# VHH binders against DNA repair protein RAD51 homolog 3 (RAD51C), part 5

Target 1, 363 residues: DNA repair protein RAD51 homolog 3 (RAD51C), of Arabidopsis thaliana (Mouse-ear cress) (q8gxf0)
Amino acid sequence: MISFGRRKSPAIEETSLATSVMEAWRLPLSPSIRGKLISAGYTCLSSIASVSSSDLARDANITEEEAFEILKLANQSCCNGSRSLINGAKNAWDMLHEEESLPRITTSCSDLDNILGGGISCRDVTEIGGVPGIGKTQIGIQLSVNVQIPRECGGLGGKAIYIDTEGSFMVERALQIAEACVEDMEEYTGYMHKHFQANQVQMKPEDILENIFYFRVCSYTEQIALVNHLEKFISENKDVKVVIVDSITFHFRQDYDDLAQRTRVLSEMALKFMKLAKKFSLAVVLLNQVTTKFSEGSFQLALALGDSWSHSCTNRVILYWNGDERYAYIDKSPSLPSASASYTVTSRGLRNSSSSSKRVKMM
Short names: E, the ipSAE of ESMFold2; O, the ipSAE of OpenDDE; V2, 0.75 times the mean of E and O plus 0.25 times the DockQ between their complexes.

## First folded at step 1 (VHH)

Design b08 (framework vhh_lunsekimig_d3; at its last look DockQ between E and O 0.22; V2 from the best seeds 0.00; counts 0 for: pae E 7.8 > 2, unsure alone 64.2 < 65, placed apart)
Fold by ESMFold2, look of step 2:
Structure b08 (fold): chain B 363 residues (1-363), chain A 124 residues (1-124)
Amino acid sequence: as target 1 above (363 residues)
Amino acid sequence: EVQLVESGGGVVQPGGSLRLSCAASGFTFSSYALYWYRQAAGIERELIASITSGGSTNYVDSVKGRFTISRDNSENTMYLQMNSLRAEDTGLYYCARGPVKTAEELYKEGFDYWGQGTLVTVSS
């Protein structure tokens, strides 16, 4: 009897599920779109290539234009990789996703990931400013864990550098977040193993801690020296995919007599981080303090840093309280629209708020 | 118990040379990056040289070409060869296992260690 329904590539039907899952995750898609496809159950090329663009758009909650281009990419990869050259077309979809093809690190809060275009972007410097007590260190730790999520689970399989200027890094908290991450990965891959016979994830929480390089920095002089050393360190540890600085300005807030020099030194440091991000295709996250007062349409940095600093940081995210809820706002980005999202900090790390549909516009 | 002991400091004329040693015990020496810091009269210890577990070195500009950091993993000892010494090199020199640890090492071992320092005086 003939089979109705999904169309499959004959060659992929005979391959291992683990190879097929990796093929879907190798498509040149944005993390946001890849996440939507995976969430809808489209984890291999044959699954994607066998449905109509209308069905894919409906199932994955993406536009029909996006679905059409995804199917085109999947069919090229499955059937003939060179066929795209004979078409001779580079359309708006190709140009859009060429700009959004940067790897991203999930925050574990899907609403926050959405306003970030899928997560914290590699090759960029992202400044995360926050009022006291808002959870800046929690986000830093979360990213240090999440960067290690294997590519099979939608992550980067990288390592982290954590630069601690205040002594705020609590390794027991990192362990708790790592434990929750492993539990989430085990549940996801257990489902995939049962239904698609994919291999289980093998990371233990201790392995995650082993892959966080921790630097305690006790003065601005030590901070400058460490930043000058990072290029060599990362050259010897090329699987580093995130650098967290918690916080970038702490050691510079104590002295009034050299204000202009202070700003210059910090801006030069940010430029060095931008060069590192580009050279090694990694994310740099600079945590910073903001004032507790809202003024001029936004929260202000506690240390005024001027235009040179703003140019050296690709994106700025501001974290603040709105009542009892924590909010994040995209304050500045060349590629991300202004938007807000709520988040919570739980025993398991960052998560969506139960009120996650709310938006707070700051501009 | 982690222990770092500096030695080799002393008084030397400008243009002279000294070799500092840092003897280490209580940890797997070959697995750690190591650092030399200098503290002149005043605030804030300054990192001046570093060497990774793989032997890669880095120096601040003020000592580059004059100072050489090295390590001997079989002797669990790090060295700083200081040549062409200047008056501004006067200070207390510390070795450190360095501030870098994995979070697993931090969880099991705690914070980084410093030596007691060895005094270098460059005087005419």
Scores: ipSAE 0.017, ipTM 0.440, lowest interface PAE 7.8, mean pLDDT 75
Fold by OpenDDE, look of step 2:
Structure b08 (fold): chain B 363 residues (1-363), chain A 124 residues (1-124)
Amino acid sequence: as target 1 above (363 residues)
Amino acid sequence: EVQLVESGGGVVQPGGSLRLSCAASGFTFSSYALYWYRQAAGIERELIASITSGGSTNYVDSVKGRFTISRDNSENTMYLQMNSLRAEDTGLYYCARGPVKTAEELYKEGFDYWGQGTLVTVSS
């Protein structure tokens, strides 16, 4: 079951609507015109700005000239709001709320989502490292599917870019996960329809596959080239909300002799991904191999090729085995505490471990 | 708007050479695979060469060793160098853009856009 986390959605929309309504009230309009706008349901600046002058004039029973002036004022006010965003002076409180309000991609494992703060965050670069076979590719494929979950179902309704460096992407597996996702959505929407007369989401597994842009990369030079062109590609495909690289270091392990240069190139690449994430408000997921290193008298997991380049990543997750069970550990995050969660790779994709599902039923 | 414009066709003698160009606009050229097709009179359009976004090339057997597909991403142009031309190479040559591969498209080949074509005539 897709853990549709209870997003406290309505309160934030009401507060943002209230703030936006307050903004419309701040327009230098006559009381008469303001009253007409409100009566016509135009309470938010955004709602005003999105309407044609003709439609606004009709709806509010005002002249087209008046409507045009209102739109001009609304656009100026919206632009000033965006300029204030550009001028970068956000208070810390607003920043916190913005971070909390960032859309997230579910992993379909609620336990993992919980330690991730609700899922994979947009506007951030998340590195996911793990040993071979731990399920990195599975997570990547799952995220490429889950990003497409419609907003009505609590998702992003986005598309995915999947960059495959190792040939690990299995389209059959993607289909399997997509099918499971569709079933989950149908179950959810069926429930919502039954209880709330909500519309049923009609999504097909094939549609989900169509929304995964797949790039096979066969060299470090191709990888660099692709990364350099992603901005243009994404600008043409604005509905992309996640970029997955599986794996980020594969070609740099085999083909790079100069370690310093390698580190530099990878760091630059990470920076580019950070810029993309922020610019387009998308999630970037970098899958990476980890190895065991002996340190302080014990074997510890370490990222392949060192961790110096990964300082640019926002979040770092380490996947590891605890016996026969898979675990994820938040190794580094500016906002998330270190925590661990178990996850299972099933025929339907990522899910909670059976042991954790029993705990939720007891609460 | 996506546009593909072929050029470089003409009349050439057997054994001669031609270089075709396909100028692309309206999309991120470097992100797409590109293809050359040809159509002889009375025959269905045939795929003859492909080049991936990464520069990997493929050829049909009939043109292997004679034709070379290449691309210049800085100029948004794809080329087909044709050497040792034969009478059977006569036809209208088209460039096509392939879609960015989706997971679904890993199972099927699709083409989104075609040029108008350039005519190649190999005659004595």
Scores: ipSAE 0.011, ipTM 0.258, lowest interface PAE 7.3, mean pLDDT 83
Fold by ESMFold2-Fast, scan of step 1:
Structure b08 (fold): chain B 363 residues (1-363), chain A 124 residues (1-124)
Amino acid sequence: as target 1 above (363 residues)
Amino acid sequence: EVQLVESGGGVVQPGGSLRLSCAASGFTFSSYALYWYRQAAGIERELIASITSGGSTNYVDSVKGRFTISRDNSENTMYLQMNSLRAEDTGLYYCARGPVKTAEELYKEGFDYWGQGTLVTVSS
């Protein structure tokens, strides 16, 4: 059933406060200085940026030099795209008219989030390529849960579309990750309520599953038909903030014999996803199989469709094994530098590798 | 419980016509896209026609101009009008609610959006 439920908008002040607290925690400050700022009531970037350095130093009980550096960082952190230009790269006009940073979906792996600029970007099409078993579906499920983290907790408060072409989506796994997310949110909102008197948010794992629209796609013709229908579906379900395609190429490898036509259709499909991402300010994540090529004296992971298709996506992330460890690499992005980060897949979802409970099983 | 019941299949001569019906219950019919699939011996189940909640239609090339999909939201029924039938149109025809469920519905109900099917035989 599609719910036509009446939208109850949260108070703008409450939503802005929770989101801004997350932004303030991401400033490159020592924990002691960050604690002093938050304790003094400076929990959002706008409250920091609007105060003088002498008032900030007095209120937070820090030096005027520390206050000046904090103000400089806060003013530059309000840039659209989550990147500050330093040393005169932006003029005062650009700074005054900068929009807020683009919303991003956390992967629950902070090391991976760091190389992504804070998480998966809305208004972008991100391709995630990797070999079977590397964790592409795990990331897809994780993002379908994490897009729903309420604005009060620094998330998007959105819903997910999950398009499953291989039958790889396990609802029991989605429930397990949702349960972990609820526990993490309860800890966070309890902390914020106790220390900052923020409103406590309650969400159940069943609510998270209710907010994932699952589409099973069994052929390339169904996939094309669904992509053509998505604009209307999203216009009727405007709370959708991520579309996951798992995988984008599966039916085109199995069912499609005309290679040139296949590449054109996939590229046109990716462009339609880019249009949806821009129009509805949502993230599109295309999961894709990779092949291995030997080039220039080393093995290089390459996307199955090669160069012509790669221009159809904004960002490209390659997942690979380094021994027994999982890594992600930023292969292509207009805004992100090339970087690698390790991640692990746990019973609670994606986490940093340092929290991994690896166990060796042998025959 | 979501239920889709197909009817209208039968034996027909080449060049003949049949009208298939899909009666739906257990969901808000007007809110969902609806699909007709066909399964013939030796080939996988294939999408034949679709109709969106707003009434927009799509067809596979092999049936364009011969088949017409329609819906009646007041009676919770979808139709497939089949004209100029050919031997290769022989198969089991399935009605499907759009292939979307919430993950909560998937958890409770499993993934079953297909009806029981109705057999169409085009014989010479």
Scores: ipSAE 0.270, ipTM 0.581, lowest interface PAE 2.8, mean pLDDT 75
ESMFold2 (binder alone), look of step 2: mean pLDDT 77; pTM 0.757

Design b09 (framework vhh_lunsekimig_d3)
Fold by ESMFold2-Fast, scan of step 1:
Structure b09 (fold): chain B 363 residues (1-363), chain A 122 residues (1-122)
Amino acid sequence: as target 1 above (363 residues)
Amino acid sequence: EVQLVESGGGVVQPGGSLRLSCAASGSIFSINALYWYRQAAGIERELIASISSGGSTNYVDSVKGRFTISRDNSENTMYLQMNSLRAEDTGLYYCASPLKTAWDLYSGRDYWGQGTLVTVSS
């Protein structure tokens, strides 16, 4: 049985059970295969890794080839033993496959997801920069909802932390996006139940709002203090899978005169977020305001901070207007090629700018 | 990216045979169960045969012993061998696969084939 909320249980037992179940659900498998593994009793990486491919294939009703692939993925997720410098080395092919297997959070805009490699990556710090009004807060709210998409639907089944520095978070908008998410998941699970005999998942918009941990911070001092306490908070709430900071620079734009000190403090916070992302296998999304400035005889879109800030985050996405259309551009990433994608902000949240004729056929 | 394309339908006499094929792009076959559905005029689509990723098969009673479902994962193709066809087997035949993840909904992908018509008449 898989639950998206915690039952009343002893803290030690609760933590152990949640951690074990989450290990198996981190494997990059289709919902049908994952469902078969869970149904056959394979919920932990250790239970999967200890079985032969032929036994796994029989028990889960899959082919030996599929079982071998699953065992390979499970063994790649189990880093057993100490590593020497030589034994700790990775070749580029293994690094590529590791990156392709990372859990990702959908933006509900598939064109944007495609340039992101499938969505916002867990274990990474992603900066999203753009001018006021371009949709940064919309993306932050969307991700806070979408991280909660159930594992039965191919999502993370996680919770969100939303850190709001400017008061830009609108609870009514979060409810509207949550209602759309519930409707979309009901259509998906209804289709899967009717045609493929999968269990339907019941979601309520109110539960989605309850699973967003909202922090209003009114000064740079409060922001620093909260960031320093996040590790403890997340260790007590291990189901958090995304941290949104909206915006990362607001209190530093108004309260700082020493630009070098400001850059150092922000870079130190980004390093702390990177450590949290890697330790807890969650996504960190830093929203940042962009200004147009004159530089060496030309105008360009630039983040509010200088060039040294750009090296503090894993991925950097720039949002911009092209006429009346919104676009996102992969400006910096170790794993993603430079690319652009259009997106729209609708009553239902982020969607493709393409016609509704691109919708999946469920009949 | 992911598409299912049926072929092999046609007009046959009672007692005849047809083999339907369902070809996939985008590698959905390696780890997914696959299904054949039939839709007769004025009737909702019904599941007639299924094959798991591991090759286990299931059939509706009306086709047991006459129809055989199979798959070739190396060619990303599923088959429905239809023998001893009857007038009641007339209908539009669809292949289908479950969506991989909920995010596929937002891409507008179609995990159903276009359908292929099978007519059994003298």
Scores: ipSAE 0.026, ipTM 0.421, lowest interface PAE 5.7, mean pLDDT 75

Design b10 (framework vhh_7n9e_1)
Fold by ESMFold2-Fast, scan of step 1:
Structure b10 (fold): chain B 363 residues (1-363), chain A 125 residues (1-125)
Amino acid sequence: as target 1 above (363 residues)
Amino acid sequence: DVQLVESGGGLVQAGGSLRLSCAASGFTFSSYAMYWGRQAPGKGREWVSGISGSGGSTAYASSVKGRFTISRDNAKNTLYLQMNNLKPEDTALYYCARGPIQTAWELLTGDFDYWGQGTQVTVSS
C-alpha cells in the first residue's frame, strides 16, 4: 500500500529487525572472531553479556583473553561508564534490551508481514479467525517452520509447539514447506557468504520437522490438561518460540453443553496462553473458526465466541475471501492500525498474491 | 524402567485374522496414549494405530482402517490389535510403543520412543 509517495527504502541493516538480530556483527571484532561468535550462536548483546569469559571462550573456541575483550566491548555498547562484568543492573539492562529487540516471525508473505508490523510478534497472543478452507492451518504450519529460521538469517532460531484438535495438521505439507524454507535459507546464506564472507547454515528439512513438537488433542478435557502442562514443558524446552493451537474452539463447539461455562473455560485458557507468552517471550497463535452473519442484505464475518472472547487476545486477524482471492485484515490490535493484505497458498507455502489486488488498491 | 512385550504374531493366510497383545510395565499405563507400529523388510517404521489413555479415542492409518481394531485393558496393563482381512502387504514386525509428545518428524516416520521388541506377522498369498 502506497500512501504518500516514493521514498528510498532503508538498507536491510538499518531496520530494527536486522539490527536486533545482528547486534554482534557491529562489534569491532576481527572477521575470524566474529565468525566464531556467530557460529556458536552469539548473535545479540544479551547472549554475549549473559555468559562468563570462560564459558564464552569454550563455546566460541577462542582464548580467555579474547572472550574477556568481547565481553568488555559488549558491555561498553550498553553504557559508556560501566565496565563491570559482575554488575546485576547491567545484566538486567541487556536482558530488557534483547526482549524489546526480539524479531518477529515472518509469514513468508511480505504483504501480510507488513500489516503485522514485520510478522507475528513474540510476547503476544494473536488470534487468526477464518472460515473453513481459507488457510488457517496453512498459516499455522508456515509459522511452525519459520520460527526456526536462524538468527543469522533474521529469524528467532526457535522451536514450535503445534496443538492439533481436529486432525488438520498434514505432516507431508509441513515437510513441503520445510523444504522450501531450507532452499530459501540456502539462497540467502549463499548470497551472504559470497558478498559478506558470512558462514552458511546447514539445516535439513528433517531437522525442521524434528523441532516441531506435535500434540494431538481429542477432547476438551485433554486440551485443558495439556494447557496446564505447557508451562512445565516449555520450562524444560526453553528454545520453543511459538505455540500454535489449531483450532482453539473445535472441541468446545462440538462436545460442550454449557455455553456460559464454555466461554469462561476458553477465556481462562487464553489467559494462560498470555502468561506463557509473557513469561517465555514466545508467540502464541490461536486459530479459530468465524461465523458468517447475514445483516441488512450483506454478509459480515464474526468470531464464534462473541465480544467477551475478543478481549482475551492481543491481536485479532480475520481471513476472508474477496472473490477468488484470500485476504487478511487487522481487526483488533493495541499497536497495529487497521489494514488488509492479500496472500496466496502455494506449493512452497504462503506467498504474496499475483499483484492484481495491489493494482486495484493503488488506483 | 519402561517395558513393552508384544505377542500373538505368526503365519496366516490372506483373508485371515490375528490378535496382537502388548504387556506394559514400569509406568502408569492409563495415563499414556499407546500405539502400534510396524516395519516391513527394507522399509522404515510405519504408524498403524493409536489409542488414548482412557480408550475413548482411536485413530488408524488409512491402509488398515476398517480392518484393524485397537483396544486396551487398563486393569491388565495390556494393549491389543485385532487384525482382520489380512493382506500380504501387512507382513511386518509389529511393535507397540508408548509415545511421548511426538515431533512432526516422528509423526512422519512413525518412529516413537519406548518401542517393544516386536512380534512377527507373516501373511501368505
Scores: ipSAE 0.338, ipTM 0.609, lowest interface PAE 1.8, mean pLDDT 76

Design b11 (framework vhh_7n9e_1)
Fold by ESMFold2-Fast, scan of step 1:
Structure b11 (fold): chain B 363 residues (1-363), chain A 124 residues (1-124)
Amino acid sequence: as target 1 above (363 residues)
Amino acid sequence: DVQLVESGGGLVQAGGSLRLSCAASGFTFSDYAMYWGRQAPGKGREWVSGISSSGSTIAYASSVKGRFTISRDNAKNTLYLQMNNLKPEDTALYYCAKSGMTTAYELYGSFDYWGQGTQVTVSS
C-alpha cells in the first residue's frame, strides 16, 4: 500500500493524467489527429515538441506533412506560453509521458540536461570531474534539491544522500537553492491549478533541507565503512533517489600509502555504488577533483587514481573553463554522444549561460 | 564546554564481551548524532559505529557488524557500545565523538573528540 518514493494512489495518478490530456486538447488540431496523438502517448506540449517529424508521423500514423504542422503548432504554443518552471524541469516533465524512459534528474540547466539525455540518469554511476572552483559542489547541491521535485512537475519525488569528504557542503547555499526551487515550483503548480484544475503541490525550503541525508566523512576508513552500509540505510529509506559523493577521491590521494590497495578499495566502492544504483533504481554521482588538458581535439583527465577506477563508472562528465565561461563535456558514456554544453552558477543555482554570459562580457 | 567521558574499557579474552559508556555534557545531547571511533597502536583513526539523534538510524563498520551494538539514552545523556565476540584486532583506544551538525540523519560526523578515550585490550 505504501511505497517509499513510489506512489500508486489512483487519485494522484488520475489528476496528473487529466492535466496532461487537457494540455494536448488545447492545440488547434482536428479531433481525428488529436485522437491519434493521444493514442500514441503524446499528451503534453513538451513531449510533442521534443520529437522529430518522422518519428511523430510513424508513432501517430499520420503523414510527415501533418507531423511538421503539429510540431510547428506545439513549438509556437511553447514559445507563446507564459509559464515558469526550472529550465531543466521541462525536460524531466517530458519523461513522465514516456513509459520506457529511464528516470533522470534535472540540473536546472537545460543545455546541460540536453547533452545528458534529459538529466542525470538513474540506475547509473556518473562521475563529474573538474578543477577547484568550477562548480562541482554547486552541481551536487543542485541535484540533491532537484531529485525532490514532485512527479507532477517532472521530477522523481525522491530524497538525497550527500556524502561530504572535504567539508565543501554549505547549508546556507542549499537553503538558497531550495528557496529558488520552491518559488519556481509554486509558480508552475499555480499555473497548472489555474488552467487545468490540477492539485497544487506545496513544498517548503525547510522540507527540502530535511530530505537531504548529510554525511560528513573525515577519513578513508569512514568512507569505506559508510559505503559498505549504504545498502542497509537505503533499504530503510527507499525514497532516496540520488547518492552524491563530494569528493570520491579526497581521502585517497594523500593518506593512502599502498597504491595497489588504494586502487582495489576504490574499485570495490565503485562496484558497490553500481549495485546500489541498479538495486534501488537511483542515481549515483561521484564528484572528483581532476586536472583537465586539451590535446588532439579531445579533453584528457589527469586522475590520481588511474584507469581501473575510471572504468567502474557508467558516465564521465568533465567540467572545464573556456575563457570565463563554464562548460561540461561528455567524456565517456555507453549511451550518450560526446558533446559540450555551457552552464552558469547563479544565486538561484545552476542555469543556462545566456543571461549570465551577457553580464560577464559587459564586465 | 563540550565534554565526553568514555569508560568501560579493560583487558578481555578473545570471544569475550565489554560494554563501553560515554557520558556527555555541555551540549543538548538529544540534538546530535553520536559516534564511536577507535585507534589501534600504530594505526590511523577508524570509525566504528554511528547513531542518529533519535536512535532510529544506526550504522556499523563492516569489521564489527553483527558483533557490536550502539545505543543511546537521551534522558541520561549517555552513549553505549556493547561489544560481543571480541577479537585481538579490536584492541584499540575507543573514543566517542559528537556530530558537527544537528542533523538527525547524519551517520558520520566531523568528529569532535573531547575525551581521553577508553583502552580495550583483547588477548589471544
Scores: ipSAE 0.000, ipTM 0.127, lowest interface PAE 17.6, mean pLDDT 73

Design b12 (framework vhh_7aqx_2)
Fold by ESMFold2-Fast, scan of step 1:
Structure b12 (fold): chain B 363 residues (1-363), chain A 126 residues (1-126)
Amino acid sequence: as target 1 above (363 residues)
Amino acid sequence: QVQLQESGGGLVQAGGSLRLSCTTSGFTFSDYAFSWFRQAPGEEREFVGAISWSGGSTDYADSVKGRFTISRDNAKNTFYLQMNSLKTEDTAVYYCAAGPIKTAYELLSPSEYDYWGQGTQVTVSS
C-alpha cells in the first residue's frame, strides 16, 4: 500500500526552494562565486535584485565589483527570461544583453579566473603564450574539460574541439582531469540536493572524453584545410563552446622561410577563428610558444610571431616562471586590466598555488 | 558560538610524525569543508591540505603531497592532519579553517574560509 501525505504546504515550499536555486544557477558565474552566493542565502533572482552591491558583497564575502556584476547579470536574466520560447527571433536589445551575459569557462584556478574576469571569455579569441613546459597544454586540456561543466553547476554545458599540431595531447591526463571535475561537481550537486532539494547532476569521465573532438594536424596544409572546414563542422555540432589550437605556430615555424607570408597566413587564420567565435558564441584559445629576446638592455619574453600578432587576437595571456612558481599575466585586452596571478598544476588539474594570496603585477 | 580548537602541535625530530586535530562546535559539522593552513616566521599563510564536505575529495599542497593526510570524523565533530616524514621546512604555526560548501576550486585561498582556529605551533628539529 502506497500512502501519500495530506499536507501540501511543506512540499510546495521545498519545490519553491529548488526552483529558486535553479534561478541562481542560470547566472553565468564561476562555481566559486555561485557557491558563495548560494551559501549566503541568495538562491533566487528576486533576492539578488533587491539587494545593494555593497550588502551582497558583505553577505557573500566577495568584492563589490563581483557583487555589481552579479546584480547586472540578475537584472539581465529577468529581461531575457522568455528567450527559450522565441525561435530564432532576436531584437537588438536582446542581442546586446546576450553578449553582456555570455558565460565564461573556469580554469579551476580562482585567482587566474579573477584576472580573466571570471574565466575564458566566449565570443573572443584568447592567445595564451609561454615557454615550453610552463603548462600551456595543461590549460588547454583543463578548458576542454571545464567547458563541459553543466549549467546547473555554473558552466556552459558545451563540447570542445582540440586541434593538436605537436602531438602534446595526453588522453590519460585528460581522463585524470575529467575524473577530478566529476568528483568536484558531484560534491557540489550533492550538497545542493541535500540542503536545497536541487536535481542531482550525473557526469561520467568517459562522457567528458567523448565530448572532446580531437584533431591531430601533421602539417601547415592540413591546419589550413581544417580551419577552413571548422564552420561546417561546428554548424553540425552546435554544442561546441571552445576551440583549442595547440600550438597555432608549430608547423609555421618549421616550414616557412618567408616571415611576412607566414604572418599573413596566421593572421588570416586568426580572423577566421574570430568569425567562428562571434558566429557561434564560443571561445577560441590559441596556444603559442614564446621566445626570450633581448630588449632595452635586458631579456624580455616575446611571442614567436612578434608584436603585430597581438592585434589578431582579442586577449593575450603570458605564462611565465617566477622562481619555481607559475604565473599568468594579462598582457593585452580591450576589457581586462593588466594583472598577474599564480597557478599550480596538480594531479587534479589547475588549482590556486599555495601562495594564492600573493598577486604580482608585471612592470 | 562557532569555535575551532587545534591540538597535537609540538616539537618533533626530522623524519618523525605528528597528528594535528581540530575540534569544532557551534555549526553543523557535516555541512562544512575543512582545511589546514600554515605560517612560518616572516612568511605568508599558505595552504596545506583540504577535505570536502562529504569527505569524498581531498587536496594537498605539492610540498606535502604523499607525506600529509587530511581526514574527518563527523561523529566527533573533529578533523585531522596526519603529518609523516616531517622536514625542518615544515616548521610553522598550523591553523585549521572551516567554510560553507566549498569545491576543490575554492579550497586554496584563505579568503574562502569563514572560521579559523587560533593556531598550533609545530617545530621540526634537525
Scores: ipSAE 0.005, ipTM 0.434, lowest interface PAE 10.0, mean pLDDT 76

